# Ledger of designs, part 2: VHH binders against p49116

Target 1, 238 residues: p49116
Amino acid sequence: EGPLLSDTHVTFKLTMPSPMPEYLNVHYICESASRLLFLSMHWARSIPAFQALGQDCNTSLVRACWNELFTLGLAQCAQVMSLSTILAAIVNHLQNSIQEDKLSGDRIKQVMEHIWKLQEFCNSMAKLDIDGYEYAYLKAIVLFSPDHPGLTSTSQIEKFQEKAQMELQDYVQKTYSEDTYRLARILVRLPALRLMSSNITEELFFTGLIGNVSIDSIIPYILKMETAEYNGQITGAS

## First folded at step 4 (VHH)

Design p55
Fold by ESMFold2-Fast, scan of step 7:
Structure p55 (fold): chain B 238 residues (1-238), chain A 119 residues (1-119)
Amino acid sequence: as target 1 above (238 residues)
Amino acid sequence: EVQLVESGGGVVQPGGSLRLSCAASGFTFSSYGMSWVRQAPGKGPEWVSSISGSGSDTLYADSVKGRFTISRDNSKNTLYLQMNSLRPEDTALYYCARYTPGWSFRDYSSQGTLVTVSS
């Protein structure tokens, strides 16, 4: 059987909305985040192993891991997105909500802790200088997680995850042969993704800014969206 | 339980105008962004326009920018789409939906309103 990922799966090109507004606004941030989410789900759909699991399993996997995929995408595309500027704008928006007593102090603390965890994760990945091949395999490892509740076909999912881990190991050992601890430094970053709340990610990048709707409810529709529909949404949504 | 009822479609000549309405019930309308999505015969759905819950922010597809205007009346729980300078390529079934990152009209509307632009 061939490799889990091909060179086409290493390519991860986020197309930002244009033109960039003079001042960052909630629509630009949500549009940018939506494009990244769509790109991440389209990336997952392009993997033959993923398609082989079937539609129901595909939906369950993405529902379970979309926040992990999205966060890895934020780290990978941080420079293209000017993520630090977006996070600053989100913090400013959040501070306005605090001043109008729209959110409790405890909730604000949870949200600020989430932003801190996100910044720490992205900074860690940047410091490690994670390359495109490494990001592709890390995304595959989180995508093919057999341990989410309610999953079927867990043995097949586990085999694909093990294949992703094996191919990442082979890549790192050959490409960074002088750095014997690199793989370990990379892999210990992954558990942090599970500590980040998908509900808070929705509030920061998707809901609570534009509308109060669930990513979970739209995942089946995005996954079955054809490439032309996906591109039309991305091009037209600015 | 969420109900969206589209109306205002019809047959119009090129260059004409139509105003579509969407009556919403079963949720707090002002708390949700809203979208218009269209589907032409034999083609997939295409996002047209979105508006924030307050009505202060709007987005348009490049194909309709400058011709269509999205608006809402939160006191009436109604979404509108003013369509001017209509073209034959605007012929489609038009749906309203609660805004989501990306588009989704399948959870919230199944009927739509037909717009036909022909001479």
Scores: ipSAE 0.000, ipTM 0.137, lowest interface PAE 12.8, mean pLDDT 80

Design p60
Fold by OpenDDE, look of step 9:
Order: sequence, then C-alpha cells, then structure tokens
Structure p60 (fold): chain B 238 residues (1-238), chain A 119 residues (1-119)
Amino acid sequence: as target 1 above (238 residues)
Amino acid sequence: EVQLVESGGGVVQPGGSLRLSCAASGFTFSSYGMSWVRQAPGKGPEWVSSISGSGSDTLYADSVKGRFTISRDNSKNTLYLQMNSLRPEDTALYYCARFTPGLSYRDYSSQGTLVTVSS
C-alpha cells in the first residue's frame, strides 16, 4: 500500500479573518477558531485512509479527537493566529464573566488552568520546532486513535495509526538523522492533549457563536461540506 | 451587493404552521450555505437551522428539530423554513443569513420577518 500521507497533507494554511481588529473581540476569536476547526476537519477528510473508514466511523473519530486536532492546529498556527494575543483576550473577556459572577471560583480556576495548558503545550511545540510534516503525522496519529470508546473498525484504525507512526519515524530519521531522540521527544508531547477538556476548549473559543450549537453537533455537517463552499465563505467571494 | 429579504412571518396560534422565505441576490446562491437565525425580544440571536449550498445537508437546533424544515431552491435563489407545531417560545424575528454554523455571519439581513405565536 502507498503512504498514509502525501505532500498534499503537509500543507496546513490557516487564513485569518481580515482585518484584525484593534481589540480582539469574541467574534474575531470565534471566527478564527472556527476556521481552524474547519481546516482541521477538512484536512482529515482529505486523507484516503480516513475516507476508507466510512462516514459513520469518520464522524465518530472526529467527535472523539476534534479537541486534540484543534489543539495541534493551534500550536501549528500559533504564529499566524497570534495565539498569545488571542489567549490574552480570552482571559480579559473572562474577567467580565467573573465580574458578573457567572462563574464559580472552581470553574474560573479550571478555565485558567486550561488556558495555561494550551499555552504551555503550544510553547513546548514551538521549542521543539516541529515542522509541517511532523505536524501532519502527529495529527494523523491523533486522528487514528483506536482507544476512544464506541469506535468501529478499531483494528483498521490502529493500522492507520501505526502507519502514521512508521512514516513519522522514517521522516524524522531521514530529516533529522543527527537527532536520535527527536521522535521520542515529539511523541511524548501527545499525552498532554488528553489532559485538555473539550468542553472548556469549546467554551473558550466557540461561545461567541450564534446559538447553542455544539461542536459535536456540527461535525457531521462540516465533514460533509464541500471544500469549495467553505472556501467561498471564508473569502467572502460573491 | 448581497441582499437577503425575508418574508412569510405572521401571527399564528400554538400548534400552527408558517413557511418563511428568503430571497437572495448579489451572490452565487448555490455556492453558499444558508442559515436561519431568530431573535426573540430581550434575547440574543439564536441559530435555528442551516443548509448546505447544494441542499444535501441540513442541520437544526435542538429546539426546532422535528418541527422545522429548512430547504432551498437554487434556481430561484430562495431559502425556505417550514415551521410546524409552533410554540410561543418560537416567537421571534427571523433572519436568513449567508452563514454556516461555526462561522461568522457573512451577511445578515437587517430586516427579518416577525413570527408571533400566541393564543
């Protein structure tokens, strides 16, 4: 069989809303996050192995790992997103909620810790200087995780994950031959993703959306959406 | 210029039905997902339903699932919302938007059509 990923899967270009406002409002944050979410899901959809699993399994996989994919996306796109600024803005907005007594002390702590974990993770990835290929394979490893409850075709998912791992190993060995432990250093970052709450992520990045639409509910819709339609919406083309 | 014009609103009794229409112009209608959003008095905007550009995919808010049906006629550049089993809590100004859930509103009508459900 051919490789799991191709060069086309390495490209991961996020287009930010323009212009950037002087003050990062909730709308800007949500739109930026949404674009990243769509990009991540459409990236997954572009993988032949992913397509081979079928629509139901695909949906289940994405539902299970969207937070991890999103977080990897944040790390990968941290610079273009000005993630530090976004996170700061989110914190500032949280202050308003605090002032309005909308959150308990414990909840505030949880949210702040989550923000810290996000920032720490992204910083750690930046320090490792992860390249586009490595990100692609890491995302694939995360995507094809067989250990989520309720998944079908777990054996096939596992095979795809192993393939992703092997290809990553080959790539790292080839590209970073002098760094014997690079692969291990990269992979050891993945557990941190499991420590992050999808609910809190959704609250931080997606609460500004109109209506009570959950990420879980829109995932099937996003996966079925034509890429051209998505692109048209983000560019604002008539 | 993008234009969205809603119609079909009115006063109905609980359990009644209405069909809203949205006439779109100024863009390639079939290329965009469309959504219905509503705003009740004193409340913020609420997403109601969305439909893909081709019309093959639909999504509904939990509050309207099983009661509302979104559709579109791309040949007429028109978006529809069939509302059945209407409830008082459905009372709102209804807007159509060039919008997909999870994305920012691209074009949001300033007019809307008023739906009032009351006995």
Scores: ipSAE 0.172, ipTM 0.572, lowest interface PAE 2.6, mean pLDDT 88

Design p63
Fold by OpenDDE, second read of step 5:
Structure p63 (fold): chain B 238 residues (1-238), chain A 120 residues (1-120)
Amino acid sequence: as target 1 above (238 residues)
Amino acid sequence: EVQLVESGGGVVQPGGSLRLSCAASGFTFDNYAMSWVRQAPGKGPEWVSSISWSGGTTLYADSVKGRFTISRDNSKNTLYLQMNSLRPEDTALYYCTRHGYSIPFKGDYSSQGTLVTVSS
């Protein structure tokens, strides 16, 4: 068996919508988030092991972990996205809702706490100076999580996760040999992802998905997109 | 200012066809995937279809797959939706969005929608 990931899986380049508005509106935020989501999903699809699980399993797996993958993507692309500015803009937009008394105090608190958790997570990852390889492996570990309810082929998923972990370990040992505890420091960040609400993330970044439309519902369609076409969109959308 | 102007709606009998258009302005059209969404009376918005920036990739909701065709002309900054084999349940206000795979946030740009009524 070959490695789970190759150098091709390390590349994770997000192209932001252009031009950037003078002030970040909800459309810009949503578009940016959508691109990141698509990039994340198509990244997963590019992994041979992922394909080996079959379409149904793949869909279920992505449905289970999209929020975590998305969050890792936010962290990885934080500078390119100007994430802090985006989050600030979201807060500003939220303020309008607050002023209009559209949200309960409890809901406001939940949303604000979520934003804080997102920012802190991304800051923590930046402090660790996580590189592209490490992000790739972390995403793989998150992707191939066998502990989500309702998954099929859990044994195989577990094997892939273990392989991702082993490859990450080997990489860290090789690349950061002087930092004996780097692997542990990196891995202990993953639990924070599980504490983040997918619903709140969806509401913050994807509020346009209303009614019977949800990220959950569109994931199968995203996964069916042509990779070449998507790549063209990413590279062509200046 | 982002502007999207939908047209082509009307009243048709079940089994009939309509072609909707969306004229886009105020942004670089070919930088964005585009989508059609619809809102039936008394219901929330429903995603209908999306198309990539180049038109090479199209996505459809299960409810319209095989009956609707999304397309675009980047030279005209126009998005299209060919609707065939229309059903009463397709009755809705149809509007386009600049976001490829989401519906627009209300109030950020002008979009009036176009009404499609399927009735015998």
Scores: ipSAE 0.012, ipTM 0.308, lowest interface PAE 8.8, mean pLDDT 86
Fold by ESMFold2, look of step 13:
Formats: C-alpha cells, sequence, structure tokens
Structure p63 (fold): chain B 238 residues (1-238), chain A 120 residues (1-120)
C-alpha cells in the first residue's frame, strides 16, 4: 500500500566517464552506455512493487523491457551524454564499414533506420519537455507491462502499471493544469519504444563487453549485485 | 604493470577434469570482478564465467552450467576455473579477463591464455 514511486525514484543522475576523449571510441561509448544501463537497473530494483514480484519474475520482467528502459534513459540523459555526438560518430563508422565492405548493405540500412527512429524519439521527448517525474512514471509504465510473452504474475503486474498510470495522471493534472492534452501526448510516445531492437541496441552501444556476452545473460548478475559492490563500481572502489 | 598469467591447460579425454589458474599481479586484485573467456579455433571469443570481486556472486554461460566452477582466492591474487565433465566442444584457448574498474563486463586487461584440448 502507498504510492508506487517516491521522490527518491525521480532522481536519475548519470555520471559520464571523464575526461571525454578527443576521438569518440567504442570503449567510451560502451562505458557510458553501461553506466546508463546499471543506473536504470538500480532504479528498477529500488521500487518496492518490483521487489514484491520475486526474483524469477523480476529477471523475466527486466529481460522483456530492458531495451525500452534503456531507450527512455537515453532520451532523459541525451544532453548529459552528448547523445547526438555519439550517434554521429556511430554513423560515420558505419559509412566507413560500407567503404571497406565489412557489413552487408541490408544490415547497414537496418541499423541506420534504427538510429533515425532513436533520434526521432529523443527529439520528440525533448520537444514535449518531459520532466523528471514524468520520466519516472513512464519508466514504471514500461517496466510493469503485462503483455510481454512469458511473464508470470500478469495480473499483479497489470495492477502496478495501472497505479503508475494513475500517479502520472495525478502529477500531470496538478503540475500542468493549463495543458489539457499533455498526458495523452506523452502516452502516445510509448508505442515507439516497442519498435526499438535489442539486438541493434547491443550493436550500437555494447560491442565492448567481455567475450561478446549479451545483456540478457548479465541481467541476473546485475539484479543480484550486492549494494556495496554496485556503489563501489559506480562511485569508485572501496 | 598489470599481468594475468594462466596455467593448468592440457589434453584430456572426454569426461575428464582440469583446473585452470590465473595469477594476477600489478594491481589490487580484490577491487576487480574477473571473467574466464574461451576461443575455439576459427571462432570468436565466448564468455564462460564471471565472479564478483568479493567472490559472492558467480555467473555461468548456459553451455557450462553445472560442469564448471569459478572461484578466487584474494589472499593469493589467483582466479580459478574448475572444469569437470569436459566435452570435445570445450576445446579452446582459455584466458582470464579483468573487468573495468567502474563497470562490470567491460574488460580492460586480458591474458595470453592456456590451451585446453578434449579428445579421445
Amino acid sequence: as target 1 above (238 residues)
Amino acid sequence: EVQLVESGGGVVQPGGSLRLSCAASGFTFDNYAMSWVRQAPGKGPEWVSSISWSGGTTLYADSVKGRFTISRDNSKNTLYLQMNSLRPEDTALYYCTRHGYSIPFKGDYSSQGTLVTVSS
């Protein structure tokens, strides 16, 4: 019982690797993306409703939605990350790969379409001036999605999603009382997240992981990570 | 200078066992999570197993679960991989990798490796 989210779930501070290199490289992009992914997983893990679903359900839920949470994180942190600069560097690298005949033309077209969709999504969120509270509730709506295949406890997940929607509605109505259609305009953006490919997100942002391990494979480790270990790795080793 | 040196590879029959060691020097070993990675001839690198810097959390690729055990002795600066019930498809160069200081699974140092051959 109580609100789904508290003010502690609104804070979402991404710290970038320093210093930014003269030339953007795979290692800087992968470290930046990893920090965002872990921040997103820490955020999800801290929610009491998420904790209440149990370990197996938690893992299944995060495996189903991690790319959508990550994409919302990219939009929220786009300026801090210099995301447009990162994407431009990736586009330039892809064009060099065409020149060297390292990738098929169909694959490159698929990846470029994904980059365009990501840029369009981030621009639309910036145009709406989505605030930190709205992002927190949108992430909760995405996290507690009952319609992903293979989930257990679907009825409980649906109830948590409805609660997130209600709390977003109350927040928008109170904070943006003069903008009658703001809630509708925000919610219409969510279906675009389902168009984002996990496979391509890994290719764009996570090519530097050990032994080509997939994000799906590491989710159980991240969710079980001890608080002291997580804090040491994000804020420095103890 | 950071160094990671593997030992313990060799030739074994299917069903056999080997224990790999990775001796670490030149850094504070217990501040870093570690992984084992393998590379079979003509294939790309494949993640095998990871262990947190305290040893409290371990993770295994599906292909090795129940057969391999990762461990570490932080007092000896040594990482281990116990490999049981070995199969021909486990034949590979095995090497250890230090995770990045800030973020797990971003590797920043790798070793030369030790060869494991499983043949009858």
Scores: ipSAE 0.441, ipTM 0.756, lowest interface PAE 2.1, mean pLDDT 86
Fold by OpenDDE, look of step 10:
Structure p63 (fold): chain B 238 residues (1-238), chain A 120 residues (1-120)
Amino acid sequence: as target 1 above (238 residues)
Amino acid sequence: EVQLVESGGGVVQPGGSLRLSCAASGFTFDNYAMSWVRQAPGKGPEWVSSISWSGGTTLYADSVKGRFTISRDNSKNTLYLQMNSLRPEDTALYYCTRHGYSIPFKGDYSSQGTLVTVSS
């Protein structure tokens, strides 16, 4: 069998909404997030191994890991997104909810901690100076996780994950031969993704887009969306 | 006062087309994502389509994909739903809803709906 990923899977270019407002507003944030989400899911879809699992299985995988993929995407695109500014804006927008006592103290704490975790994770990835190949493999490892409940074809999923891990190892060994422990440092960041709430992520980034519709519910539709259609929407060509 | 007023519903034969409109007032329209939701007789609400504030992002339910097109004109504070190739199963009350930024995650406002009937 050929490699799990090719050079085409390394490219991960997010196009931000234009123009950027002077003050980041909710719809700008949500639009940016939605584009990242679509990009992440379509990236997954572009992997032959992902397609080989079938629609039911690959949909289940994405449902299980979309938050992790999205978060890795945030980290990867943090600079182009001005993520720190976006997060600050989100906090500012939350102030109204706080001031109006719409949230319990515990909920406020949870949301703020989540924002902190996101920022810290992205900062940690930046400090490691993760490159495009490494991100691609990390996303693949996250995507092909066999340990989510309710998955079918877990043996095949595991094989794909192993392949991703091996390819990452080979890449790191080749590219960063002087850094013997780079692989370990990179992989050890993955557990942090599992600590993040998908619900809170959804609330923070997607409220202005889908309203009462859950990310979980729209994932099948995003996966069925033609890439050309998505690209057309981004560029305004549709 | 926030107001959403749907129009364009009616009776149409299978294969026909309708264009729904939702006129928005009482708020800054281009600050909000909008959605169409429908409710068929005896069934619960079903999400149909969503559009971002700028129209740059659109989403469709699988049941309407390729047949329906959501759009908006922010200069007119109006949301649209072009429905082509209508089917009997598309018969429902169609509602437009506004999505504001709030925690917990929920829409801010929905209207009374416009009835679409697809029958031979």
Scores: ipSAE 0.015, ipTM 0.352, lowest interface PAE 7.5, mean pLDDT 87

## First folded at step 7 (VHH)

Design a25
Fold by OpenDDE, look of step 10:
Structure a25 (fold): chain B 238 residues (1-238), chain A 119 residues (1-119)
Amino acid sequence: as target 1 above (238 residues)
Amino acid sequence: DVQLVESGGGLVQAGGSLRLSCAASGFTFDDYGMYWGRQAPGKGREWVSGISWSSGSIAYASSVKGRFTISRDNAKNTLYLQMNNLKPEDTALYYCARHPTGRYPTDYWGQGTQVTVSS
């Protein structure tokens, strides 16, 4: 009956690995990405509505949308992450891999296009000057998407999504009253998220850490981790 | 339909070698990470080795590290597992599997190929 999100859900602070190396190696990139991923999942877990769906449904939702959440996180944290530099580093590393792996021209194109799409999306979000509240609501809308296959409690998920949408609408109307079409401009960016391959995202950002294990495979475990464990994993202290 | 067909299993003496193959069809093979698992009698499924779509990332279970080598040929839509210095403890049904993705959060696996290592 209360709001879907509170002010606590607006805060989305990513802490980067320290120190930043002069050369962004694969480990740094993967660690940075992992921190963002974990933060995103932790954020989702902190939403009462998310908790109310139950563990199985929660897991399914995150599995379905982790790439979208991650991408939104990239956009939101682009400055803190120095995303452009990271992407450049990824491309450099990829060049080496391409040579070694003898990837087809089509595959190379696909991967490069994905990187381009990521960059463009983040740039587009930056151009819109999306604020923390808007990001929170957008993430919620993405999280509570009922149209993924295999989901249970789709009606409830839909309700939560609607609530997120309504709260976003109210926020935008209140905060940006002079910009009548801001809501539409923001929402129209969401489809771009689904054009991005989770496989490629995983390969670009996570290959150095997860090895054979897919993000989807570890999601249930991440969601079950205590905050302390979560922090430990992020900082590499464990 | 996604299909994974394992082959190459058989009976081998301890210390011997086998090479397993997994033929993949029904999906874009080079878009997916792949992995080998095994299931011994009376035991649950055990992860053995994994490889990313480009082979850029490879991992092994501690029990097989240094003995097994995973590889793939994307042009042939085939996953491989070279097993050297086999041990009786390696006896199991070996199966290949496709990693799940955010879009398709279910992994697929084949029927498996039996590997039996005699002492």
Scores: ipSAE 0.000, ipTM 0.221, lowest interface PAE 12.9, mean pLDDT 88

Design a65
Fold by ESMFold2, look of step 10:
Structure a65 (fold): chain B 238 residues (1-238), chain A 119 residues (1-119)
Amino acid sequence: as target 1 above (238 residues)
Amino acid sequence: EVQLVESGGGVVQPGGSLRLSCAASGFTFSSYGMSWVRQAPGKGPEWVSSISGSGSYTLYADSVKGRFTISRDNSKNTLYLQMNSLRPEDTALYYCARYTPGKSFRDYSSQGTLVTVSS
């Protein structure tokens, strides 16, 4: 009935771990990435349409799209994160692993190609000067994708995606009225997100997690975390 | 202290060849993997190729595979890129880079040499 997103969904402020180390390491990269993942999941949780789908559908939907949402977050926060520096550090670590014969050449090629696709995506978004409203609607479009297997309520998810697309179109037309093709230029970037490998994203940004725990296994806990801490602080009255 | 100086850029017709060189100094060259990166006018950086410190492993972007060959001579501290069957879309600034933890990508990259492929 009402708008899919409000002004509260445009705010997307990432806070980096402090202090920044003299040389980036796996711990700093993983902490930074974990903060972005948390922010992205809680952004999705704050959307009334998402809340209306129910907890099981919410978990399934986020499991299906977390990598696309994370990648949009990387592009949006690239300057705050010093993402180019992080990616350079990762590449050097991979090249040292090749020199020590610790990873197969085929795997490293696959990972390097993914890194450059990621950098290309982030650079293209920066060159288009994508604003916070546009990012919010792009994230909603990837979140409410009805074509992932195993989803329930797919017709409702599709309607929410269509609503996100229409609201993005309306925003762009009103805000960038002299740029006739801006919407088209923005939307053609989305297919690249489906080509990003969640497996490789885990290797690049989340190698600090012990025991080969996958991101999709921890998503239910991430979606619940802020509420439990909030309630505990209020109830404790300290 | 760390210095990377490239050369070998120029203008070439489609189907032609060029060989880029990157001379390294100020660090132990053989201990580090090296990369070639290119940036076409109005576009972001695109990774082209990488080679391990020993030279035993090489990687290529799909867009250049079969046409470009990365190599290194550790006795001369020099990285190379042999570019064959050049196309207009290969037109870009090409620079070599050593990736180092905790540093900006630009801190350990060369300034770039222009390759122009035109009729």
Scores: ipSAE 0.000, ipTM 0.104, lowest interface PAE 21.4, mean pLDDT 79
Fold by OpenDDE, look of step 10:
Structure a65 (fold): chain B 238 residues (1-238), chain A 119 residues (1-119)
Amino acid sequence: as target 1 above (238 residues)
Amino acid sequence: EVQLVESGGGVVQPGGSLRLSCAASGFTFSSYGMSWVRQAPGKGPEWVSSISGSGSYTLYADSVKGRFTISRDNSKNTLYLQMNSLRPEDTALYYCARYTPGKSFRDYSSQGTLVTVSS
């Protein structure tokens, strides 16, 4: 069998909305987030192994791990997104909600902790100086996780995950041969993704969308987008 | 230039039916998913339904599920919305758009077609 990922899967270029506003409004944040989401989903779709699982299984996998993929995407694209600024803007927007007493104290704490976790995760990834190949393999490992409930073809999913892990190992060994523990340092970051709430992520980055559709509900739509539409969504071209 | 022109709106009684149409031009229609959005008086825009470029996948807001059907004829560059079991709360100006759920609403018609549900 051939490799799980090719060089084409390493490319992960996010195009930000233009022009950037003087102050980051909800619209800009949501648009930026949606582009990242779409990029992440269609990255997954571009993997032959992913396609081989069939539409139902594909959808289930993405539904299960979209938050983790999205978060990895945030980390990978943190610089181009000015993620720190986005998060600061989100906090500022939340302050307005706090002032209006729309959130309980417990909820505020949860949301703020989530933002902190996101920032810390992204900072940790930056500190590790994760490269494009490593991100691709990490995303694949996250994508092909067999431990989500309700999945079919779990044996095959596990095989793909193992393949991703092996390829990552080979890459790291080859590229970073002087750093014997790099692989371990990278992999131990993955558990942090499972600590993050998909619901809170959705609220932070996707609040204000017309129709208030759930990410869960639109995932099949995103995965079935036509190529032209997909390109338009990623690049912002109409 | 992208052009979207809605038609088919009117006044109907509760429980009635209407079929909206949207004529599209200025782009490769079959390559883009299309959506219906509505705006009721005094309310913000609300997403109603979307359909993929090929028509193979449809999505509905909870408020219209089971009552509305989105379809398209790519040979005619036309988007449709069959609305059954209409309710007063469905009263709104309806727009077609190249809007994709999960994104900000940017590309929509300036005209719309008015649907009024009243006894």
Scores: ipSAE 0.167, ipTM 0.622, lowest interface PAE 2.2, mean pLDDT 89
Fold by OpenDDE, second read of step 8:
Structure a65 (fold): chain B 238 residues (1-238), chain A 119 residues (1-119)
Amino acid sequence: as target 1 above (238 residues)
Amino acid sequence: EVQLVESGGGVVQPGGSLRLSCAASGFTFSSYGMSWVRQAPGKGPEWVSSISGSGSYTLYADSVKGRFTISRDNSKNTLYLQMNSLRPEDTALYYCARYTPGKSFRDYSSQGTLVTVSS
């Protein structure tokens, strides 16, 4: 069997909305996040192994791991997105809610901790200087996680995950052979992803755009989007 | 198609310097860590240096550490190897290498670039 991913899957190019506003508004943030989400979903869809699982299983997988994929995407695209600035803007926007006493102290703490975790995760990935190949396979490992509840074809999913891990290992061993612990350093970052709340992520990045619609509910539609429609979304032509 | 074309090799005296270049095409250059590998006559391939996609992370074989510098310009899809204080034992065919599953690092290189260090 061929590799799980090809060069086409290693490329992960996010196009930001244009023009950038003088002040990052909720719309810009949400649009940026949506583009990243769509890019991540279409990336997953383009993987032959993912396709082989069938539509129902595919949807279930993405529903289970979209937050992790999205977060990895944030880390990977942090520079292009000016993620620190976006996060700062999000905090600023939240100040209004805080001032209006719309959030409990506990909720504020949760949200702020989440933002901190996001930033720390992205910083940690930057410090490791993760390359596009490594990101692609980290995303694959996250995508093909068999330990989510309600999944079908878990044996096959596990095989794909193992394949991803092995191929990542091979890459790291060949490319960074004198860094014997690089693979371990990379993989130990993955648990941090599962500490992050999908609900809070959704609230921070998507509420201004989708309102009360959940990411979970739109995932099937995103996965069914035609390439032309997706491209239109990325270019802002839709 | 992935292509890697090395250049910059030549004949130099011990203590001399050379700068190798590798022009990359056919893939998203910045997404891949890159390596230099060399093969001396009668010897097997030897890893020389690696650099991360962004260029912020570099590795060197002990034999070249402090003398060689790996760098890259992602805007030009080019990998570099600055070689200073060259020694006769550095004489080798130098290859630019990108990882490809099931492929040898040589598979995408044109023929390497020959570095000869001799008095």
Scores: ipSAE 0.881, ipTM 0.945, lowest interface PAE 0.5, mean pLDDT 92

Design a67
Fold by OpenDDE, look of step 9:
Structure a67 (fold): chain B 238 residues (1-238), chain A 119 residues (1-119)
Amino acid sequence: as target 1 above (238 residues)
Amino acid sequence: EVQLVESGGGVVQPGGSLRLSCAASGFTFSSYGMSWVRQAPGKGPEWVSSISGSGSYTLYADSVKGRFTISRDNSKNTLYLQMNSLRPEDTALYYCARYTPGKSSRDYSSQGTLVTVSS
């Protein structure tokens, strides 16, 4: 059957909206996030094993893990996105809401903690100097997670996850043979993704673009898009 | 518009063979995984087999493993299902889809092709 991933799956190039505004507005943030989301979904669709699971199963998997995939994408594309600047802008927008007394104290705390978790995760990944192959396999491990409720074909999903793990292990052993514990250091970061709320992520990055429409509801449509449409979404102007 | 047209069904005796075809149009065929699903009389839809866009990965239900072979020709936009050692319990309406049935709803309607295995 061949390897789960190929060199073509290592490429993960995000194209940012142009031009960049003088001040990062909600629209720019949402468009940037949207492009990352589409890129992540397109990446998933490019995996033969993912295709073999079928559209219904694919939809269920992506619904379950889109936040984790998105977060890994943020970490991987942090420099290109100027993620620190985006997050700062988000905080500034939130501060305006806070000043207007539109948010409860508890909600403010939750949102700020979430932003902190995102920053810490991305910083931790940068410190580890994760390369493109490692990111690809980490995304695959997250994508083919069998432990989400309501999934079908869990046995096959588990096999794909195991294959991803094995290939990652082989890669790390070959590429970083002098670093005996690198694999463990990388994998131990994955639990942090499960601590992050998909709802809060959606509110921070997507509310200005999709309004009352949920990411969950649009995932099936994204996955049904033609390749040309994907390319248009990730490279085209809004 | 996405179109899937199944063919190749018929009546066969137990132990016999059939080859189903599905002609696809309205989308980039090679970019999508494809599946065969069947529905027997009085039963719900049952997933049979799936194949990746390139054909490098194939999956089978336990009930048909070792007997059925899924394949595709992307140059012809056609999906195939070779069915060998057919059994009465294989009697069903067979559908081609981009779906693996976990849900009752299909985005695309197809007529299917009827396979009847009987003495």
Scores: ipSAE 0.036, ipTM 0.481, lowest interface PAE 2.7, mean pLDDT 88

